# Ledger of designs, part 11: VHH binders against p0dx41

Target 1, 281 residues: p0dx41
Amino acid sequence: MASFIASDQDVKNFLTAPSMNDQEGIGFAYATDEAVLKALIPAPLKLMAPVVCGYVVHMGKPTFSAPYLEESLFALVSYKDKMMGAYPINLLLHGPGAESGVIAGREGAGIPKKLADDIELRRNDNSATATVERHGKTLLNVSWTAGELNDPSIMKQFAGQLALGKEAEMNSFFYKYDIDQHEDGTNHFSNVQLVATQLRSLADQVEPGNLSIQLESTDDDPFGELKVLKPLGAAWFHFDTSVMFNTLKLDEVDAATTMPKLLTGRYDRSFFNPKAATYII
Short names: E, the ipSAE of ESMFold2; O, the ipSAE of ESMFold2 at other seeds; V2, 0.75 times the mean of E and O plus 0.25 times the DockQ between their complexes.

## First folded at step 4 (VHH)

Design m1 (framework vhh_7aqx_2; at its last look DockQ between E and O 0.03; V2 from the best seeds 0.00; counts 0 for: pae O 16.3 > 2, unsure alone 64.3 < 65, placed apart)
Fold by ESMFold2 at other seeds, look of step 4:
Structure m1 (fold): chain B 281 residues (1-281), chain A 124 residues (1-124)
Amino acid sequence: as target 1 above (281 residues)
Amino acid sequence: QVQLQESGGGLVQAGGSLRLSCTTSGRTFSDYAFSWFRQAPGEEREFVGAISWTGGSTDYADSVKGRFTISRDNAKNTFYLQMNSLKTEDTAVYYCAAGYPTFYSSKPRSYDYWGQGTQVTVSS
């Protein structure tokens, strides 16, 4: 029988490591304005290259939800020149599992997840396309065609990071924080921390190719700030397994200098602009 | 291209200790996961232990757990194997290996770069 009270076994199962099995779609990279991208990266993370990476994928068998589609744009960063990894700027989710995915990511690691209005991902033979729509615009339109990368000079770096049939460890960096209320009703940020999640992933399909990509902005999602100066390449990939096996608390950071860089990936303008309104039914 | 050079091998009595070093030249040391392997005469190379590119994860063969410790020093571009409580079964040529971009594995074919090896001999 259903109940508001979970069993002890349910609680134990809830605490198991999340996995995003049977994940496939388009991954891509393009060059962007270095000063603009660097400004988005909170200290103490350092930008490694003036490159935006991203993906549009189908999460086929997540352990925490029904399937869903996910988009991300992320920067390549290092922490103290010792740990390298991804700093996701945004993630947009769509589909029957999307709400659960947003809740799990927000609460588990402070992941900047919002819901998209629609995500499409289509492949036929040696080409694929994806679109991401939110609040009246197509924010992202990306295509992959199997073959030569737009910039072949990155092939060795690309191939070295995506080895078929081998487990790979990947770091993703996020900032977590609390919002506490004072006795007089005003709020403040507390416990602002840099964390890293560590994933162990097994890729069994990687098909490099040519990238075509277009970005647009809305007031809530300013994707166009990350201009496409040069497409570098794309790939179709499939990950058989991907397990989040560890989370590290790396540093405590200053709220005043950090929070301005976190809010727009997590909230729409109605949260912080009293003259902003959006109605979608 | 990265060059790996092992050092610190030699003859040691059972129960003793040795510290092996693996130094790198060329590419940035912090970009690689590193592993130690060993090979006795007539045997296949055996995994000893590994450390991820982040330093956040280590793995060891069951035969050396609790006796061997792996560490890295990015300032010196050096990867270490501290070997304590040595047994005669530990006698082998020890190789360091590096894999780009960032992961480690217990399988030799997962590594692109190998050192020349250093001999460790443990006497009874």
Scores: ipSAE 0.000, ipTM 0.140, lowest interface PAE 16.3, mean pLDDT 84
Fold by ESMFold2, look of step 4:
Structure m1 (fold): chain B 281 residues (1-281), chain A 124 residues (1-124)
Amino acid sequence: as target 1 above (281 residues)
Amino acid sequence: QVQLQESGGGLVQAGGSLRLSCTTSGRTFSDYAFSWFRQAPGEEREFVGAISWTGGSTDYADSVKGRFTISRDNAKNTFYLQMNSLKTEDTAVYYCAAGYPTFYSSKPRSYDYWGQGTQVTVSS
């Protein structure tokens, strides 16, 4: 019987590591302005290449929600020359599980998730397209066509790193923080820290191909700042399983120098600009 | 394919300097990030430093920071390692390596192309 009070078993199940099984869609990479991308990366992370990577995927069997679609743009970074991985700049979610996905990601690892107005991901035969819309514009329009990459020199790297039928581990880096409210109602940031989540994923389908990509900005989502200088390639992929099996606390960082680089991935202008208003229902 | 050729190694006294060059042949010099590694007898290849495909970012192992400098000249298809204040523990075979611009790593496994190596010997 339904209750506001969770059972002991419900609490135990809540603490189980999340997984995002049956994940499928377009992954891509393009070269961008190195100085612009480097400026977005908070210390102590270091940019490893002037490349933006990203995806638009269907999360078919997440353990924490109904299915949803997810977009991300991320940089390739290192932590103290010890760990390499992804630093997601944004994630946009759409679909019946999207609200739960945002809550879980924000609270669990500080993942910069917002809701999109619409995400479409469509494949027919050997081509696919995806669009991401928010606040009146198409922020991202991508297509994949099976075949040769835009820059064939990357083919060997992708083929050498992604083995079908074998689990692969990847680090993702996020900054977590608290917002504490004083007794007078004013807010403060506290406990700003760098964390890494580790994912173990089993790929059973990877189909490389040509990337076509266009970005656009709104006031709330300045995707166009990450200019496409050179498309590098795309792939259609399917992960049978993908499990977040570890989270590491790596560093405590300075709020004043870090928070300016975190806010727009998590909040819109209406949260911090008194002259901003949006009327959408 | 990319071929890498190191030069500039040799024997030098402690406190001295050497400059290593890595010349590439092939179409893709400007598409790659480059790194220097070194290997002493009986040890694994050790990261020395790397430079991004544009030349805008460099990184160095802690053991060489402040003494070694990496640069690239895309017009000459050449990648350099300037080594100053050399120590006997810098004695090794030095390798240049090239990898895709999509990542920049201190791990040897991240690089697809390697030179044959050049010996650097630092005598006391």
Scores: ipSAE 0.000, ipTM 0.209, lowest interface PAE 14.3, mean pLDDT 84
ESMFold2 (binder alone), look of step 4: mean pLDDT 78; pTM 0.814

Design m2 (framework vhh_7aqx_2; at its last look DockQ between E and O 0.19; V2 from the best seeds 0.00; counts 0 for: loop humanness VH .158 < .165, pae O 16.3 > 2, placed apart)
Fold by ESMFold2 at other seeds, look of step 4:
Structure m2 (fold): chain B 281 residues (1-281), chain A 124 residues (1-124)
Amino acid sequence: as target 1 above (281 residues)
Amino acid sequence: QVQLQESGGGLVQAGGSLRLSCTTSGRTFSDYAFSWFRQAPGEEREFVGAISWTGGDTDYADSVKGRFTISRDNAKNTFYLQMNSLKTEDTAVYYCAAGYPTLYRSAPRSYDYWGQGTQVTVSS
């Protein structure tokens, strides 16, 4: 029988490592303004290339929720030239498992997750499209058509990611922090830290092709700041397995210089501006 | 396209030293990160060590720390593995690998270019 009190076994099961198996969808990359992208990257991470990568995927068999759809835009970054990986700028989730996915990611690793109003991902034969909608606009409209990449010179950055049948290991970098409320109800930030999650994934399907992509902004989701200067390519992919096998604490960081770069991926304008009101039901 | 060629392998007595070289075919050496891997018969390919794309930052497998040193000579487009205090368990085919900076330096999947390998045999 259901209870608000979890059993000892439930607590033990809760502590198992998460997996995000059966991921399928569109991955893509495009060139953007280097100075703009670099400015979004908090120290001590460094931007590796003036490229935004992203995806829209169906997360088919996550261990922490029902299935859901997920969008991300991320930069390729380095930590002290020792570790390279993804720095996600945003993640938007939609579907029956989405609420649980947001909670798990926020609490587990400080992942900048919000809920989308709608995500669609559709494939027919050799083409696919995806859309991401939030707060009255289509923030992302992406298409893949099997065939040649828009810019074949991108191969240097995609070669390892396109290897079929081999495990790919990826670092994803996130910043965690606490918000402490004072007795008068005001808040302050504490324990701002850089972490890396380490993910091991096995790709069993990778179909490269041509990218078409459009971005749009709302006040809450300024995707258009990451301007598409040149589409580079896309692929349809499937990861059979994807396991988060390690999490590392890398650095404590300064709140005053870091938090301005973290808040918009996690909160909307109504949190920051007392004259901002949004009514969406 | 870049080609890698290992050299310097051979037979060495335990406790001895050997230097392996890895040369590139005409591309700027400073643009690549480099690693050494090894494989004994019937075993999986094992990470030995790597040097960062920017140079100077190295990483080594625990089994070789303090005995092996990786270095680079940008003028000669050559990447070295100095192996000291060799043990019989160091016997393997040694591979040089190169690629642009990627996500994991110790994973074979991180490297786009591989040499053909050079045999190192350490006798008791």
Scores: ipSAE 0.000, ipTM 0.160, lowest interface PAE 16.3, mean pLDDT 84
Fold by ESMFold2, look of step 4:
Structure m2 (fold): chain B 281 residues (1-281), chain A 124 residues (1-124)
Amino acid sequence: as target 1 above (281 residues)
Amino acid sequence: QVQLQESGGGLVQAGGSLRLSCTTSGRTFSDYAFSWFRQAPGEEREFVGAISWTGGDTDYADSVKGRFTISRDNAKNTFYLQMNSLKTEDTAVYYCAAGYPTLYRSAPRSYDYWGQGTQVTVSS
């Protein structure tokens, strides 16, 4: 019954627009060093605020995999001072659907996905915690406690954008590229371009609260470069639906100036430092 | 309730300058992203520029970049458009708008609150 040859219906279903339904977890924001964050943003994107946003969520009913847990840190950016949205610096995935999620994101839009060694997301009553572990450290430890925001002024953005029972539409910006091999075995980058994916999400639960957050670095995942200067706030949320309804090709970009800002979110040190090795199983 | 009121429109010679004001009442001025739009007769509303709700970052249409400057004065609940080096093509009704844009800061549908408009006429 199973075959290496997929049916015509399987191929048709494979091409359906992705959805990440039943998405639940902690969203957060904190202030960081503006110069450091700005340096990570490839042209032509422009940093809008010295704020790192992020989340740790359970992807309950993705159309492309079994369920999985996902972490992201992202900047708020604009494109040509007209479009606004998220620029994810990294995504770490864990769980039974994680491998499929990494493959789908990498192949589809060059999304900076790697596998975490462990992700934990736990809620009881009015508090929740999440941890993300990779290559010998807890890279992220975040807590939400329902109630007061750390700094309500910046977090009003989330409240205004996640009105209960109404759909919100948001851009995520990615750089898509190919790695082509010459006949002599050497590699080069081609087709480096900025894209925007547009997501329509329906939030049916949003509970604001106080953020506590710690970041650490490994050689492979330098989360600590994005220092927490001030926690701003967190929320527990649930999206009933989240659908990618559009993708826009925005610009071709220069490989030499862009790729240095893309590699760490997608590869470990062993890929580009011959004297780097990691033995974690 | 948020109310927006434009002022400062009028007749000006090409190459001249004009400063528009948008005054707000109701909710706090600092809670919104603000933008200027304009509309010439028989045309759609055109994005002119915006200022972010999270900081001093500004955004301008290509047609006005370098000539127009947006600023805000939170103490006066006022949002300004300084227009320099005006051209006859800048003739339009200018609107201020407030909201929480999530996709396009240049799309009129991204803004919840609008003023009634003020006429700017640039003579050759």
Scores: ipSAE 0.024, ipTM 0.500, lowest interface PAE 6.5, mean pLDDT 86
ESMFold2 (binder alone), look of step 4: mean pLDDT 80; pTM 0.834

Design m3 (framework vhh_7aqx_2; at its last look DockQ between E and O 0.72; V2 from the best seeds 0.00; counts 0 for: pae E 14.6 > 2)
Fold by ESMFold2, look of step 4:
Structure m3 (fold): chain B 281 residues (1-281), chain A 124 residues (1-124)
Amino acid sequence: as target 1 above (281 residues)
Amino acid sequence: QVQLQESGGGLVQAGGSLRLSCTTSGRTFSDYAFSWFRQAPGEEREFVGAISWTGGSTDYADSVKGRFTISRDNAKNTFYLQMNSLKTEDTAVYYCAAGYPTWYSSAPRSYDYWGQGTQVTVSS
């Protein structure tokens, strides 16, 4: 029988390693303004290149939910010049598993996830397109056509992003924080910390090609701040398995300097400014 | 095909130093991630350290941090492992490894190309 109380077996099963198996979609990279991108990267992470990477993928067999579609834009960063990885600036999710994906990501590692109104991902033969819609605009419109990269001089770096047929370990960096309330009713941030979530992935398809990409902004999702100065390339890929296996606590960080760069990844304008939303009852 | 050749191994007294070299031939030097591994008799190969394809980042196993340093010389197509303050526990065959993608990994199965190995023996 159904109960609000989880069984001991339910708790044990909850603690199993999450995975995001059967991922398929478009990955891409483009050059952007270095100063703008660097300003978005909280210390102590350091930007490695003035490049935005991203994807729109179908998460076909996640262990924690029904399938969903996911978009991300991320920077390539290092921690103390020793650990390298991705720093996602945003993630938008859509589909039957999307709510569970947002909950799991936010609670598990402070991943900056929101729900999109719609995500489409379509492939026909040697071309594919994806769109991401939220709050009245198409925030991202991306296309891949199999063939040459937009900038062929980066083919070696691009081809080296994946270990086809072999597992690769990947770091993704996130900032976790708590919001607590004082006895006087005011809120404060606590436990603001940099973490790395580690992932083992097995890629079994990578089809490089030409990128066409357009970004737009809404007040809640200012994707256009990351201007496309030069499309570099795209690929269609499939990851057979992607297993999360570790969370590393790396640093505690200063809330005053860090939180301005974190809040918009989880919260819309209505959380900051009553004039951004009006409710009538 | 990438070819890797280690050199610089040998016998050294505890507390001493050695410098290993890994020379490469074949495809462009910057196409691969490169790492050092070691293997003692009866044990699995273990990660020693790695350097990113750009040379901008290094990583080391905890057991060697502060004693070992990895570097690369693109003009000579050579990777180095400087080993200082050697301990008898560092005795092993040391391997240079290369593979796709250009991000390094601590897992040996992530590497397609291996050198033949060079023996390092640390005596008391």
Scores: ipSAE 0.000, ipTM 0.182, lowest interface PAE 14.6, mean pLDDT 84
Fold by ESMFold2 at other seeds, look of step 4:
Structure m3 (fold): chain B 281 residues (1-281), chain A 124 residues (1-124)
Amino acid sequence: as target 1 above (281 residues)
Amino acid sequence: QVQLQESGGGLVQAGGSLRLSCTTSGRTFSDYAFSWFRQAPGEEREFVGAISWTGGSTDYADSVKGRFTISRDNAKNTFYLQMNSLKTEDTAVYYCAAGYPTWYSSAPRSYDYWGQGTQVTVSS
């Protein structure tokens, strides 16, 4: 019977590693302004290319929730020239499992997740489109058409990432922190640290093609800051499995220099600008 | 298809140095991440170190860090493993591997192409 008190087995299951199995959708990459992208990357991560990568996918069988749709834009980064991987700038979630996905990601690894108002992902034959809407705008509109990449020479650097029938391992970098409230009600940041999650993914569909992409901004989600200077390519893909198999705590970092680059991916303007208000029904 | 060929193996005394080379053919060298692995008799294949497509990033197993250096020369289609301060525990067959893993990987299953291996024996 239902209870406010979880069983010992429930607690043990809660602590198991999450999986995001049955992922399907559009992955893409485009060139952007290098100085702008570099400024968004907190130390000690180093930007590796003036390229924004991203996706809009359906997460069909996550172990922590009902299914949901997810968008991300991420940079390609290095930690101390030894570990390379993704640094997600944002993630927006929509669907029946989305609230649980935001809570799990925020609390588990400090992942910059917020809820979208709507995400649509549609494929017909050799083409697909996706839209992401939040707070009165379509922030992202992407299309994939199977066939030629926009820029095959640059995209070949990423071609081996999604080898069919082979597991691929990738790092994702996040910054975690605590917000401590003292007895007098004041808040302070503590334990600001760089973390890597390591994912093992098995792709069973990868269909490269041409990218068309538009970004727009709202006050809460300034996607347009990451200008599309040149679309590079897209692919439709399906991951049968995607499992977080390891988490590494890499560095403690300075709150004063780091937190300004973390807040907007996790909070809206009303959380930190007293002259901002939003009313949506 | 990619073909890999190791060279430079042999017998050395503990504390000595040895440089392994791995040459590639059949595809452009710049399209692959490369790794060195080793396997002692009766053991599983062990990650030694990896180098990214550009040569801008390397990673090493803790057991060799500070003693081994991996590098690549795209113009010569060759990548190298410089082994210094060798220990008897470094005795193994050394393999080079190539593939398109997640930028690079310590997992052998992420690599599709392997050399035949070269024996390194470190005597006391």
Scores: ipSAE 0.000, ipTM 0.189, lowest interface PAE 12.8, mean pLDDT 84
ESMFold2 (binder alone), look of step 4: mean pLDDT 78; pTM 0.809

Design p1 (framework vhh_7pa5_2)
Fold by ESMFold2-Fast, scan of step 4:
Structure p1 (fold): chain B 281 residues (1-281), chain A 128 residues (1-128)
Amino acid sequence: as target 1 above (281 residues)
Amino acid sequence: QVQLVESGGGMVQPGGSLRLSCAASGFTFSTYGMSWVRRAPGKGPEWVSTISSSGGSTSYADSVKGRFTISRDNAKNTLYLQMNSLKPEDTALYYCAKEVRGYSYGFTPHNYYGMDVWGQGTQVTVSS
C-alpha cells in the first residue's frame, strides 16, 4: 500500500528524463494557406514554409504511463534564424496512458494536450489509416500507402534527413506560462516564456508513401482553419527510443500578444464563455 | 548544452587565405556530422560545407568547391575550414553547425546541412 508521501526513490524516478519508446505510426505533410498559418505562430518564432506537418502514433513503451495513441498538427518554425523545429498547434491523446500523458505534458513541458474521444491507427501490409474523433466529429482522417510521395520533388530533401540506426535530434518549441489569482479575485498570466524541448530519437523504420487526408472542424478544435490545399506526402515510421533529454529557456514574451494564440490548443470554449451552450457532459 | 565557438576570421585581401576553427562542447563530437554555414549582410544563410562524423566524407557548395577544405580533429573536438583564393563575395559571418537529422515525426523536410546554428559566428571580410 502506497503512501501520500512519496519515497526518496519515487522522487528520483519522477525526475528522470521522460522517454516515448517503441513509437510508431503515420507522419505526414500538406500545403496550407500561408497567411492563416503565419498568424497562428507567436513571436519571436517565424514560420518557415506554408506547410502543416502532423502525425498519428502509438506510444508503445512510455516511461511515465501505460501505452497511448497521440495526434499532432505542427508548423515548421525558426528562432532567430539559428534554431529550427516544430511548433505544435495541437496534440490529442487517447488510450490507457492518455490521461497521464496529458498531465505530464501540460504540467512539465507546456505542451498543448487534450483528450480525444477516440484515436484509431491501423496498418495492413503496405497501407495504413488513422482517424481522430472528438466532440462528435472525425477531426482528422489520414491514410498512407507505401511508395511515392504525393510530391516526389521533395523526396531528396526529406530522405536526406533520416539515417536509420543513428541518433537524430529534434527541437520542439513550446510556450510555458503561469496563471495567478490576485487578491481582487482576477486571474493574470505571468512568466510567459518560450522554451525549446529537445528529443533524441533512434529510428529503425521509415517508409515513404502517398498521403490522403481529410479534416473536420469544431469550435473546440478548429482543424478546418488549417485547410488542406495540397497533400505533400506521408511516411510510416518506428522509433525504438525517443528521449526528451534537454529543455532550453529561450525568451520571455509579452502575454497580451502571445496568450490569445495559446488558449484554443489547451482549453475548450466553455473556459472563454461559461454561459455558452454545450451538449457535452 | 551544445556550445560551438568559432574563431579565425578577419580582414583579408582578394586571393588571400584564412583558416577557421570551431571548438565544440556539450555533446559527443565524434558521433555527429558537422557543417559550415555563412550569412552575408542582408541575405539568408548559405550552406558552405559538410563533413561526416569520421571525416571520411565531405561535400561543398559549388561556389567554394576547389577553394575551401573542411576537416576535423575528433581528439580535440575541433572543426576546421581552410579557405584559399578568397573573393569579395566570400564576405560573411561564418557559423559552425552540428548535424540535425530526423527533424520531425517521420515526415518534415529539413536542411541536412545543420540548420541548428548554435555558434556566435566569426566574421570574414574580403576587401577588393
Scores: ipSAE 0.012, ipTM 0.295, lowest interface PAE 8.5, mean pLDDT 84

Design p10 (framework vhh_7pa5_2)
Fold by ESMFold2-Fast, scan of step 4:
Structure p10 (fold): chain B 281 residues (1-281), chain A 128 residues (1-128)
Amino acid sequence: as target 1 above (281 residues)
Amino acid sequence: QVQLVESGGGMVQPGGSLRLSCAASGFTFSTYGMSWVRRAPGKGPEWVSTISSSGGSTSYADSVKGRFTISRDNAKNTLYLQMNSLKPEDTALYYCAKEVRGYSYGDTPHNYYGMDVWGQGTQVTVSS
């Protein structure tokens, strides 16, 4: 029988590096408004380009859960002009493993994860589509058609992240924080810290192509703030392995200036104003 | 451009046999599962059979199990349906369909509802 007391072996297994193996889907990039995107990036991270990157993928063999689908929009940022990587603005998950992914990612790694109502990813030979639905809206509708990128000049950046048969490492930057309760029942933020988690991925399939993308917005998930000014490109990819490892604590940051930029990606409007529901229930 | 061309239908008496073929072009046939779906007059589509991309696994609707055999020739980009012991209830337009390579955990499972492409169909009529 299982027990509420985990064995020493169970604890050891729980602490192994999480892997999202057998991962495939659409990766993409588009140009957006520089001032808008820059304003979303908490110091000390710096925006590298007025570009939103994203993906919609299926995690076929996660080590911590059943399979699930995941969407993300992220910025490319630098830290102290030495470390470069992704700053995820949002992640939405759906499928059998999605709840486990949200809980573990938010609790353990400070990842801005929520549950979608539906995510669909389909490939029809040389074309693929993905849709993400939440609270009555299709927040993201993306398509890939095999061939040239919309902007071929960015091919070097795509090749660097999706190099075939080569292990690629990427930093992902997250903010971790505690929410502590005062004697009067009010909450406050503490231990607000910038961390970098490294991903090591082995791509065994990468197919560049043309991007078509549409965003819709809700107050819970304001994707429309990241306007699509110009599609830059997309790729269908498959990672045989993708391992999250080596989390570095980089900096303690000011809660007052940082926390306003973290909450929308982690909480819905019901947390900010009990009367501000953005969908009919 | 994706094309599916069904052939091999016709008129047979109950207990007879037919072999349907589907010639596929415009996509990498060997990487997709394929299905046969039929539509009788005045009815919606009914899934008949599915075969995996390699041909290593097959499945059949209960109404045709033991009577129909699905097969494929990836070198010829061709899907087949061998139909034995035909019944009047098998009278329908038969379509081949390409499987959607994709992921969805909603209410609609990956079956004939998840088929991306429908061919033009080939008519099978079973009557005395």
Scores: ipSAE 0.305, ipTM 0.719, lowest interface PAE 1.8, mean pLDDT 86

